VHH binders against q07589. Designs and how they scored, part 4

Target 1, 356 residues: q07589
Amino acid sequence: MSRILVIGAGGVGVITALSLWLKKESDVSLVVRSDYDRVLKHGYTIESCDYGRLEGWRPHHIYSSVEDAASAADNQGYNYIVVTTKNIIDGPVNSRVSNIIRPVLEKNKELHGPQLTTHILLVQNGIDIEKEIWAEFPREQYRYTVLSGIQLIGSTKIGSGHISQVGQDHLSCGAFDPQDAAAIQAANDFVRMYSNEGQNFVEFDPRVRYSRWKKLLYNAAINTSTALVGLDVPRCLEFGVNKKSTEIEVFHPAMREIIAIAASEGIIIEEEFITMFTEITRKKVFKPSMCVDCEKGQLMELEVILGNPIRIAKRNGVATPTLSILYNLLVLVQAKLKERKGLLKFDEKTATLVDE

## First folded at step 13 (VHH)

Design m6
Fold by ESMFold2 at other seeds, look of step 13:
Structure m6 (fold): chain B 356 residues (1-356), chain A 117 residues (1-117)
Amino acid sequence: as target 1 above (356 residues)
Amino acid sequence: QLQLVESGGGLVQAGGSLRLSCTASGSTEAMGWFRQGPGKEREFVAVISGSGGKTYYVDSVKGRFTISRDNAKNTLYLQMNSLKSEDTAVYYCAARGYSEGWSFDYWGKGTRVTVSS
């Protein structure tokens, strides 16, 4: 029976834990930070389009921190670490994925040495998100795989211990290294353990890099633009000059630049997806996730969505005029958010940042 | 370790044509062409999938250049038509292996193309 630790108890993380728990093929632990006491005493209230209404629900184990989950007295370690938090590499050091998972990876190594391969599933947006893990954990010292999870779900925490899922759960899971047989097997095993036939949709993703670059068309062009201006997609499109300029002068050029960057990395994305991603949200009056994060005063996944592809473009000699202006304006928005959270200090007397 | 050897460069007048070749010492996944003009950074030109079924070209060469490959001979080609002085560069062959490489890991030493007015 696989032992699975889900890190992040937002709408996505809680439904992930629920889906695994319902399948009855895994031992499910969830890290619940701010809601821990409420969930310990009362459990979750979940209103799910996939799974129905649940009251008083808890997974097999809950913990208030990753450190507590790793150090639990009777813990046999975890086969899977499922990271559902936002990946904000320019944020606080403790929010780095490598630092979040380190206590568990070290404990698995202490308990099992090379006999347990730890499967790290990143359910996060962006590209090159696996590279921090490979850089921080040398393969000669640690036994692990890194898996990709692309989850399309409409699930939100609407109150302490209260989850509302209105969009059906769709998960694609695959190996970041397509030549790693252990990772491929682990991804297929996770698909099996997550699948609740007739209730959700889950599939193995044999082309993780392609899938992430393709999704980036939407994220790098639309998610970013809506966050910059604080508007839903229909408003961005209708408010444009002649009701056309946003798609013609912003969305499509940004998407074409992503296609060019992916091509310069040997990944060919069909141009038909430019129209597809523009049209699927044209009539959907809601704000995409980055826009919502910004409005809540939370840091954006800016570097994994825009920073990383722009750095690749510079290395490969690919022009990115549209992406670069979006990125540099959003860097300012991110700095404003950091200042409000106390992560940056500006000395107004000298008009300079304070070093510490 | 995979080796890439380019050939076919030379001097040509504007409006003319050249065909570049790149022979790989073994099988590859995606292959592509990059170029570096005088005083410029190296830039991406075109890519072809491992099977040869899909291609991509930067706008500046689209319609003028054709990338192709012969997998039986492990050879990549770039047919360059309607050449312009701006196409003057050293052209590099690049390949992605089947290993853990995420980008073009293997590079040739380049072949020089000079387009005269």
Scores: ipSAE 0.643, ipTM 0.889, lowest interface PAE 1.9, mean pLDDT 91
Fold by ESMFold2, look of step 14:
Structure m6 (fold): chain B 356 residues (1-356), chain A 117 residues (1-117)
Amino acid sequence: as target 1 above (356 residues)
Amino acid sequence: QLQLVESGGGLVQAGGSLRLSCTASGSTEAMGWFRQGPGKEREFVAVISGSGGKTYYVDSVKGRFTISRDNAKNTLYLQMNSLKSEDTAVYYCAARGYSEGWSFDYWGKGTRVTVSS
């Protein structure tokens, strides 16, 4: 039985653990931070369009921290670490993915040395999210692979221990390094362990970089714009000048810039996806995830969605006038969120930031 | 250890045409052209997929330049028509390898194109 540790107990993480648990092919552990005591005592209430209503549900194990989960590995370690947390690289250092997963990697190494390869599955938005892992864990010191999970699911935590899934569970899983045979095998194995025939859809993704750049058309243009103004997509489109300026002067130019950046990295995204992503939610009163995060006072995945593409564009000599304006305005929104959370302080007497 | 060798650069009058070639020492994924004008940073120009079926051009060259490849000969081409003085640059061939498929990891030394008025 594969031992799988799911990190992050939001809507995505809990449904991920549930899907693995239902398949009955893995030993499923979940790290539950803020809701730990509630879930330990009462379990989860889950209302799922795919899996039905469950009351009092828990995976095989729950832990209040990654450190506790690593300590409880009972000389076996974990085969998979599934990271479903938001990737906020400009956030607190202890929330960095490399720091989150380190206790498990160190424990696996202590227990098994080179005999256990740890498969790290990043179920997170954005591009270049794997590079921190490669930089922090040299291959001569650690045995691991890095896998990509692109989740298309409508699942949210609506209360302590209460998950509502209204969008079908769709996961695409592949290897960040398309030449890493162990990673490819691990991704295919995960697809098998996650698949619940007739209830979800999961597939192997042979072109992870292409898929992530393509999804970035939506995320870098629409997710960001809606977060900036606090509106769903239909309102953004209808409130524009002549009901056209948002798509013509914001969404489409931003998407064209993403296509150009991807092209400068050798990844050609078809231009018809500009229209497809603009139209897919035009008539759906639906706030994308970054807008929702902002409304909840949570930090945004700003750097992996906008910062990283812009840095690539600068390196490759690609102009990004639209993305740059969006990014710089959202940096201000992110600072406002950080100030609200106490992660950033402004001294109103001196009109300056208080150094951290 | 893939090697890329550009050729075909030279002096040409504005409005003229020039064809650049780049021969790779082995098979590649996507291939592309970058250029660096006098006093400027290197900039992306065009890319073609590994199969040769898909292309992308920056706006400044679209309609004037055509990128193509011959996979049997491991050769990349750039047909440059209606040349302008702003096209003056050193043109670099770039390739993405299968084992290093993250970015353009292989680069030629460049071929100089000068467009005179």
Scores: ipSAE 0.599, ipTM 0.873, lowest interface PAE 2.2, mean pLDDT 91

## First folded at step 14 (VHH)

Design n1
Fold by ESMFold2 at other seeds, fold request of step 16:
Structure n1 (fold): chain B 356 residues (1-356), chain A 116 residues (1-116)
Amino acid sequence: as target 1 above (356 residues)
Amino acid sequence: QLQLVESGGGLVQAGGSLRLSCTASGSTEAMGWFRQGPGKEREFVAVISGSGGKTYYVDSVKGRFTISRDNAKNTLYLQMNSLKSEDTAVYYCAARGYEGWSFDYWGKGTRVTVSS
């Protein structure tokens, strides 16, 4: 029975743990940070379009930290680490994915050495998110695979221990390295352990990079724009000049730039996806995840969604006028959020940023 | 390591045509053309999928350039029609291997000069 540690107890993480728990093919642990005491005492209340209403629900194990989860592994370790936290490269060092997962990788290595391969599943937005893992954990010292989880789900934490899922879970899971047979097998095994027939949609993804570039059409154009202005997608579309300027002058140009960048990396994304991603959210009055994070005062996944594509564009000689404006304005929004959180300090006497 | 060799560059009058070729030492996934004009940064021009079924062109060449490939010969082509002075550049062939990440393989380039 696979032992799975889910890290991150937001809307995505809790539904991930629930889906695995319901399948009854894995031992499911969840790291619950700020809500730990409430969830320990009362469990979760979950309102799910896939699974109905649950009250007092917990996975097999909950922990208040990754360190505690790693310590509790005793002689077992974890087969999978499923990371559902936001990937904020420009955030606090302790929030870097490599630092979050290190206690489990070290514990697995201590317990089993080379006999246990750790499967690291990144259920996070963005492009090039696997590079940190490969850079920080040399394969001569650690036995692991890196898997991609591309999730389309409408699930949010609406209160302490309270999760609302209004959009059906669709997960595409695959190997970042398409030549890594162990990763391919681990991705297929995860699809089996996560799939609840008739309730969610789960598939193996043979082309992880294509899939992540395709999702960037939405994330780099719509998620970012809504976060900048604090509006849901229907309002962004309806408030535009003649009810058209947002899609014609912002969303579509940004998406075309992503298509050009992907093409410069040898990945051809069909232009009909521009219309598809614009229309799929036109009538849904909800704020995309980056907009929600910004309104909660939380840092945005800005670098993995906009920064990384723009760096690729600069390297490949691809023009990104729309993405560059969005990025540079959102860098200011991110700095404002960091200042509020005490991560940046501005000296008003000198009008300069204070050294850290 | 995969090797790429461009050919077909030369001097051509504005409005004229030229065909570039790039021969790869083995099979590739996507292949593409980049160019670097005098005093400019290298820029992306066009790409073709591994199968040859899909293409993408930057707007500045769309309708004038045609990218194609012959997988039996491991050869990439760029048919360049209605050439303009701004098309003057060194043209580089690039290929993505089956490791599947980015254009990691590059030719040494072939020079195209378009005279007014």
Scores: ipSAE 0.567, ipTM 0.870, lowest interface PAE 2.3, mean pLDDT 91
Fold by ESMFold2, fold request of step 16:
Structure n1 (fold): chain B 356 residues (1-356), chain A 116 residues (1-116)
Amino acid sequence: as target 1 above (356 residues)
Amino acid sequence: QLQLVESGGGLVQAGGSLRLSCTASGSTEAMGWFRQGPGKEREFVAVISGSGGKTYYVDSVKGRFTISRDNAKNTLYLQMNSLKSEDTAVYYCAARGYEGWSFDYWGKGTRVTVSS
């Protein structure tokens, strides 16, 4: 049985752990930080459109921290590390994925040396998210693969130990390095361990880079714009000048810029996806995830969704006027969120940022 | 390791045509053209998929330039029609290896000068 550690106990992480647990093909551990005591005593209450209502549910193991999970590896270690946290590279140092997973990678190496390859599955938005892992963990010192999880799911923690899933789980899982046979096998194995036939939708993704750039059309244009203004997609479209300016002057130009950037990296995305992503939620009154995060006072995945593509554009000589204005305004929104959380301090008497 | 050699640059009158070639020392994934005008930063121009079935062009060259490849000869082409003075640049061939994530392999460039 594969030993799987799921890191992050938000709506995504809990449903991920549940899906693996229901399949009965893996030993499932979950890191549950703030809710640990509640979940230990009472388990989760889960209301899932895929799996129905569960009460008092726990995976095989729960831990209050990644460090505790690593310490309790019972001399076996973990075959998979599944990261479902948001990737906030401009946030606190402890939110960096490399720092989150380091205790487990070190423990696996200590226990098994080269005999155990650790499969790191990043279930996170954005592009170039794997590069931090490769930079921080040289392959001559660590035995691992990096897998991509592109997930569409409507799942939210609505209270301590209470998860509401109103949108079906769709997961695409593949290898970031398409020439890594071990990663390809591990991705296919994860698809099998995650698949609950008739309940969720999961598939192997043979072209991870293409898939992530394609999804970025939505994330970099729509997710960002709705976060900036605090509106669902139908309102953004209907409130525009002549009910057209939002898509014509904001969404479509931003998406065209993403297509150009991807092309400058050798990844060609068909332009009909511009209309597809604009239309898929035109009549669905709900707020995209970045808008929801901002309204909850949580930091946004700004750099992996918008900062990284803009940096690529600068290196490759691709103009990004629409993405650049969105990014610079959202940097201000992110700073406002950081100030409210105590991560940034402004001295109002001197009108200057406090450097610490 | 992988080597790319451009050829076909030269002097041409505005409105004229020119065809660039780039020979790779081995098989590649996507290939593309970039250019660097006098006093400017290098900029992306066009890309073609490894199979040759998909292409993309920046707006400034769309309809005037055609990218193509002959995989049997490991050769990339850029047919440039209706040339403008703004097209004056050193043109670089770039390739993505099968193991690579971006254009990691570059030629030394071939100079195109478009006279008014």
Scores: ipSAE 0.570, ipTM 0.869, lowest interface PAE 2.4, mean pLDDT 91
Fold by ESMFold2 at other seeds, fold request of step 16:
Structure n1 (fold): chain B 356 residues (1-356), chain A 116 residues (1-116)
Amino acid sequence: as target 1 above (356 residues)
Amino acid sequence: QLQLVESGGGLVQAGGSLRLSCTASGSTEAMGWFRQGPGKEREFVAVISGSGGKTYYVDSVKGRFTISRDNAKNTLYLQMNSLKSEDTAVYYCAARGYEGWSFDYWGKGTRVTVSS
């Protein structure tokens, strides 16, 4: 059986572990941070539109840290590392994905040398998220693949050890490197191990870069705008000048800029998706994930959603007037969040940022 | 290793036409044109899919430039009509190989000068 370590115990991570556990084809471990003692003692309470109500549920193993999970690899290591944490590359250094997964990669290497290939599945938003892993873990020294997980799910932690899933789980899983046969096989194997027939929807993604750029239309235009103003999508649309300015002057121009950037990288996104993403939530009163993160006082995935595309645009000579304004305002929102968390300090007597 | 060679640059008067070519040493996925005007940074102009079925143009050239490719000849074209002085630039051919995800292969450029 495949040994799978799920990192991140938010709504997505817990449902991921549950889906794998229910299929009974894998040995499922979950890294649980703040809820560890509660879950160890009482298990999870889960209300899931896919799986019903569960009480006292635990995966096969839980750990309070990735280091503990790596030490307890039962001398066989992990076949998969599934990362469901937010990717905050401008956050604390120890929250970088490469640093989070390093203990497991080092342990697998110690136990098996070149014989075990570790499959790293990034269930995270954004573009260029795989580059950190390739840069930090040279392929001549480490045996791994990098897989992409694009997940659409309405699952949140609503209390200590309590998960509410109100939207059916849709996962698209594929290989970042389309030439890597081992990665393609590992992605297909994960689709099989994660799929619970008639309950969730799971598919192989043969065009990971295309899919991530396409999703970025929504994330870079709508997710960001709602986070900036603290409104759900229908309110953003209805409150606009003549009930039109938000989509015409903000959402659509931002999406057109993303299409131009993708094109400058050789990826052509159909313009029909501009209308599709604008309309899909026009009448659904809910706040996108970045808006929710900001309201919870959590750092946003700002760099992988806006920063990375803008850097590509500058390299390729693509104008991004709308995205640049959104980004620069959200950089200030992110700094405000960092200051509140003690990650950034401003000296009010000198009106300067405190150096470190 | 893929090689790209541009040709067809030259001097043309405003309102005129010019056709650029780029011959690749082998098969490619997407191909595109970039340009760098005097004192400016390189900028994206247009792209065509590997099959040739899909194209994208920046607004400043839409309706005036046509990108096309002949895969039997491994050749990319840029037909430039209604040329303006701001189209003056060195034009670079770029290609994405089947083994890569970005434009990893670049030509050395061909100069286009549009006289007023």
Scores: ipSAE 0.582, ipTM 0.873, lowest interface PAE 2.2, mean pLDDT 91
Fold by ESMFold2 at other seeds, look of step 14:
Parts: C-alpha cells; sequence; structure tokens
Structure n1 (fold): chain B 356 residues (1-356), chain A 116 residues (1-116)
C-alpha cells in the first residue's frame, strides 16, 4: 500500500485525506496543526456533498507537525507527500513549500537513499510553483518527482475539527515535467488511488502547464479583484460604472494580459475562456477563495497568482498594466495583513519599517 | 542542441512589407518571434503552436503580422505588412523544445529597419 502524507488540514486537505482513505488502497497520514488536540480526541465531523456525513472520523494517522510525521515513518518513509496548504512564498520561511516538505525528503533520503522515490503532489494555486522545489532539492542529492493537482472543490473548515463540503470534488492530476515517465506513472497511480467512482471526479492531466495558465485567467483577474475590494463577483460587476466597467476595464484586460504572458512562454490559451470565466459566477453570490482568506485575516497566495506571471512578463517583454496595478495594491493589502499578524513592524515614531 | 538561423531582415519604407524566415536544425514544439528595438528591452511579438494550428499576436502587430511554419522544412516565418517606424528592431526567432519548459533556443537575430 502506498504511504501518503497529506499536509494541510483545511477543507481541501481533509477531503483529500478522506477520499484516499475511503478508497482503501493507501495508508493515509494527515498533518493537523491548530486542530490536532481536538481531532485526536474527537475526530472530524464532516458534512460532504460527495461522501455524506461522518462523525468522529480520522485518517489512519494524524500528526501535529511535518517533523513528527517524518519521525514516525517507521523506517519506511512516505511514497507521496500531498501539499494542500496555501502557497505563501512571501510569508514566514517555515511556511514555504520547500521548508514544509524538507523533513520528509531528508528522512526518506536518510532511510533509503536512492531506493525510495518521493512523489510530491502540489494541490495549490498558481504557476511556477514547482520551481522552488527543483531549485532547493538538487536531483543529484534527492530522488523525487513533482506532480500538479488542480482542484475545483467547495470545501471549508467551519470550526475546529468541522469540515463542510458543498461543492463536488474535481481533481486533475499530472506531471509538471511531461518527459518524466516516473512522474507520469505516479500521477496516474494517484488518480487511481483518489478515485471514488460515482462520488468524485478525478482525471490525469497530460498538459499541466496549459491547465494552470488557463485557471490563472480566473485567479489573476477575478480572485484578486474581489480580494482587493471585499466583494463577491456579482457585486463587482453590478457596482461598476454603467454595470460594465469592472468586466471591460478590469477583468477582461487582466485576462488578456495573462493570455499574452502564457503565449510568450509558448502556451496558447483560447480567447473564448475570457467570456467563460467572466460568466461562470456572474449570477452566483459567492466570494472567491482569495477574497475569503483576506477577510479572515489570512495571507494571500499573491506571489504564485500575480507575482510569478508578472516576473515572467518582465523577462519576456509583455506589458501588464492591469495586472501590475492589481499586484501593487494587493502587496499593500498583504503588508497590512502581515502587520496584523506580527510579521511586519512599522515604527510610527520614525514612519519607517523596522528591519527585524 | 537545437540551432536557429534567422534571415530576411532589411530596410523597408513605412507601409511596406518584409518576410522573415527562421530555419531550425531539428523539429520543435512552439516557435515564436521576439524583437528588441533601439535602446529597448527584448519584447514578445508572436507565437505559433508546434502543429501550426494555433497562433497568438501581441496587439501592436495583430492584423499586420502573420506567423506561420513549414514543419517539413523546420522553418518559421513572419510576414510583416503595413510596417511602422515602431517596428524597427532586431527580430529573434525562439523555439520551445519538447522538454516543454520555456523558449530555451534562440537565434542571433535579423535586423529590420523601417524608414519614414
Amino acid sequence: as target 1 above (356 residues)
Amino acid sequence: QLQLVESGGGLVQAGGSLRLSCTASGSTEAMGWFRQGPGKEREFVAVISGSGGKTYYVDSVKGRFTISRDNAKNTLYLQMNSLKSEDTAVYYCAARGYEGWSFDYWGKGTRVTVSS
């Protein structure tokens, strides 16, 4: 049986662990940080549109930290690390994906050297999220693959140990390196281990880069705009000048810029997706995930959604006037959130940042 | 290691036309054109898919430039019509290999000068 460590116990991570556990083809471990004591004693209460209601549920193992999970590998290590945390590369250094997964990679290497390949599945938003891993873990020193998970799911932690899933799980899983046969096989194996036929939808994604750039149309234009103003999509559209300016002057230009950036990387996204993504929630009173995170006082996935595309645009000479304004304003919103969390200090006597 | 060689640059009057070619030493995935004007940074112009079935153009050249490819000859083309002084640049051919990460292969460029 594959030994799978799921990192991140939000709505996505818990349903991921549950889906794997229900399939009965893997040994499922979950890292539960803030809710560890509650889940240890009482298990999860889960209300799932896919799987029904569960009370007192736990995966095969739970741990309070990745370090503890790595130590408890019983000299076998983990075949898969599934990362479902928000990817906040401008956040605390211990929240960076490379640092999150390092204890497991080091333990697998210590126990098995080259005999155990670690399959790292990133179920996270954004583009170029795999590059940190390749840069930090040289392939001559570590044996691993990097897989992409693009998930469309409506699952939320509504309290300590309480998960509500109201949107069905659709997962697309593929290899970031389309030439890596081991990664392709591992992605297909994960699809098999995750699939609960008739209850969820999961598929192999042969074109991961295309899929991530396409999803970025929505995330870079709409997710960001709603987060900036604290409004659901219908309000953003209806409150615009003549009920048109938001889509004409903000959403569409931002999406066109993403299409241009992707094209400058050799990825051609069809322009009809601009209309599709604009219309998908026009009549649905729903705040996208970045808007929700911001309102909860949580840091945003700003760099992987906007920062990375803008850096690509600068290298390739692609103009991004709309994305750049969104990014620079959201950098200020992110700094405000960091200040509230104690990650950034402003000295009001000198009117300067404290370099700590 | 893939080699790219551009040709077809030259002097042309505003409103005129030029056709650039780029011959690759082997087969490629997507191919594209970039350009660098005097004192400016290199900028993206257009891309064509490996099969030749899909294209994309930046707004400043859309409707005036046509990218195409002949995969039997491993050759990329850029037909440039209605040229403007702003189109004056060194034009670079770029190709993405089947490894799929980015445009990793570049030509040395061909100079296009558009006179008023």
Scores: ipSAE 0.640, ipTM 0.892, lowest interface PAE 1.9, mean pLDDT 91

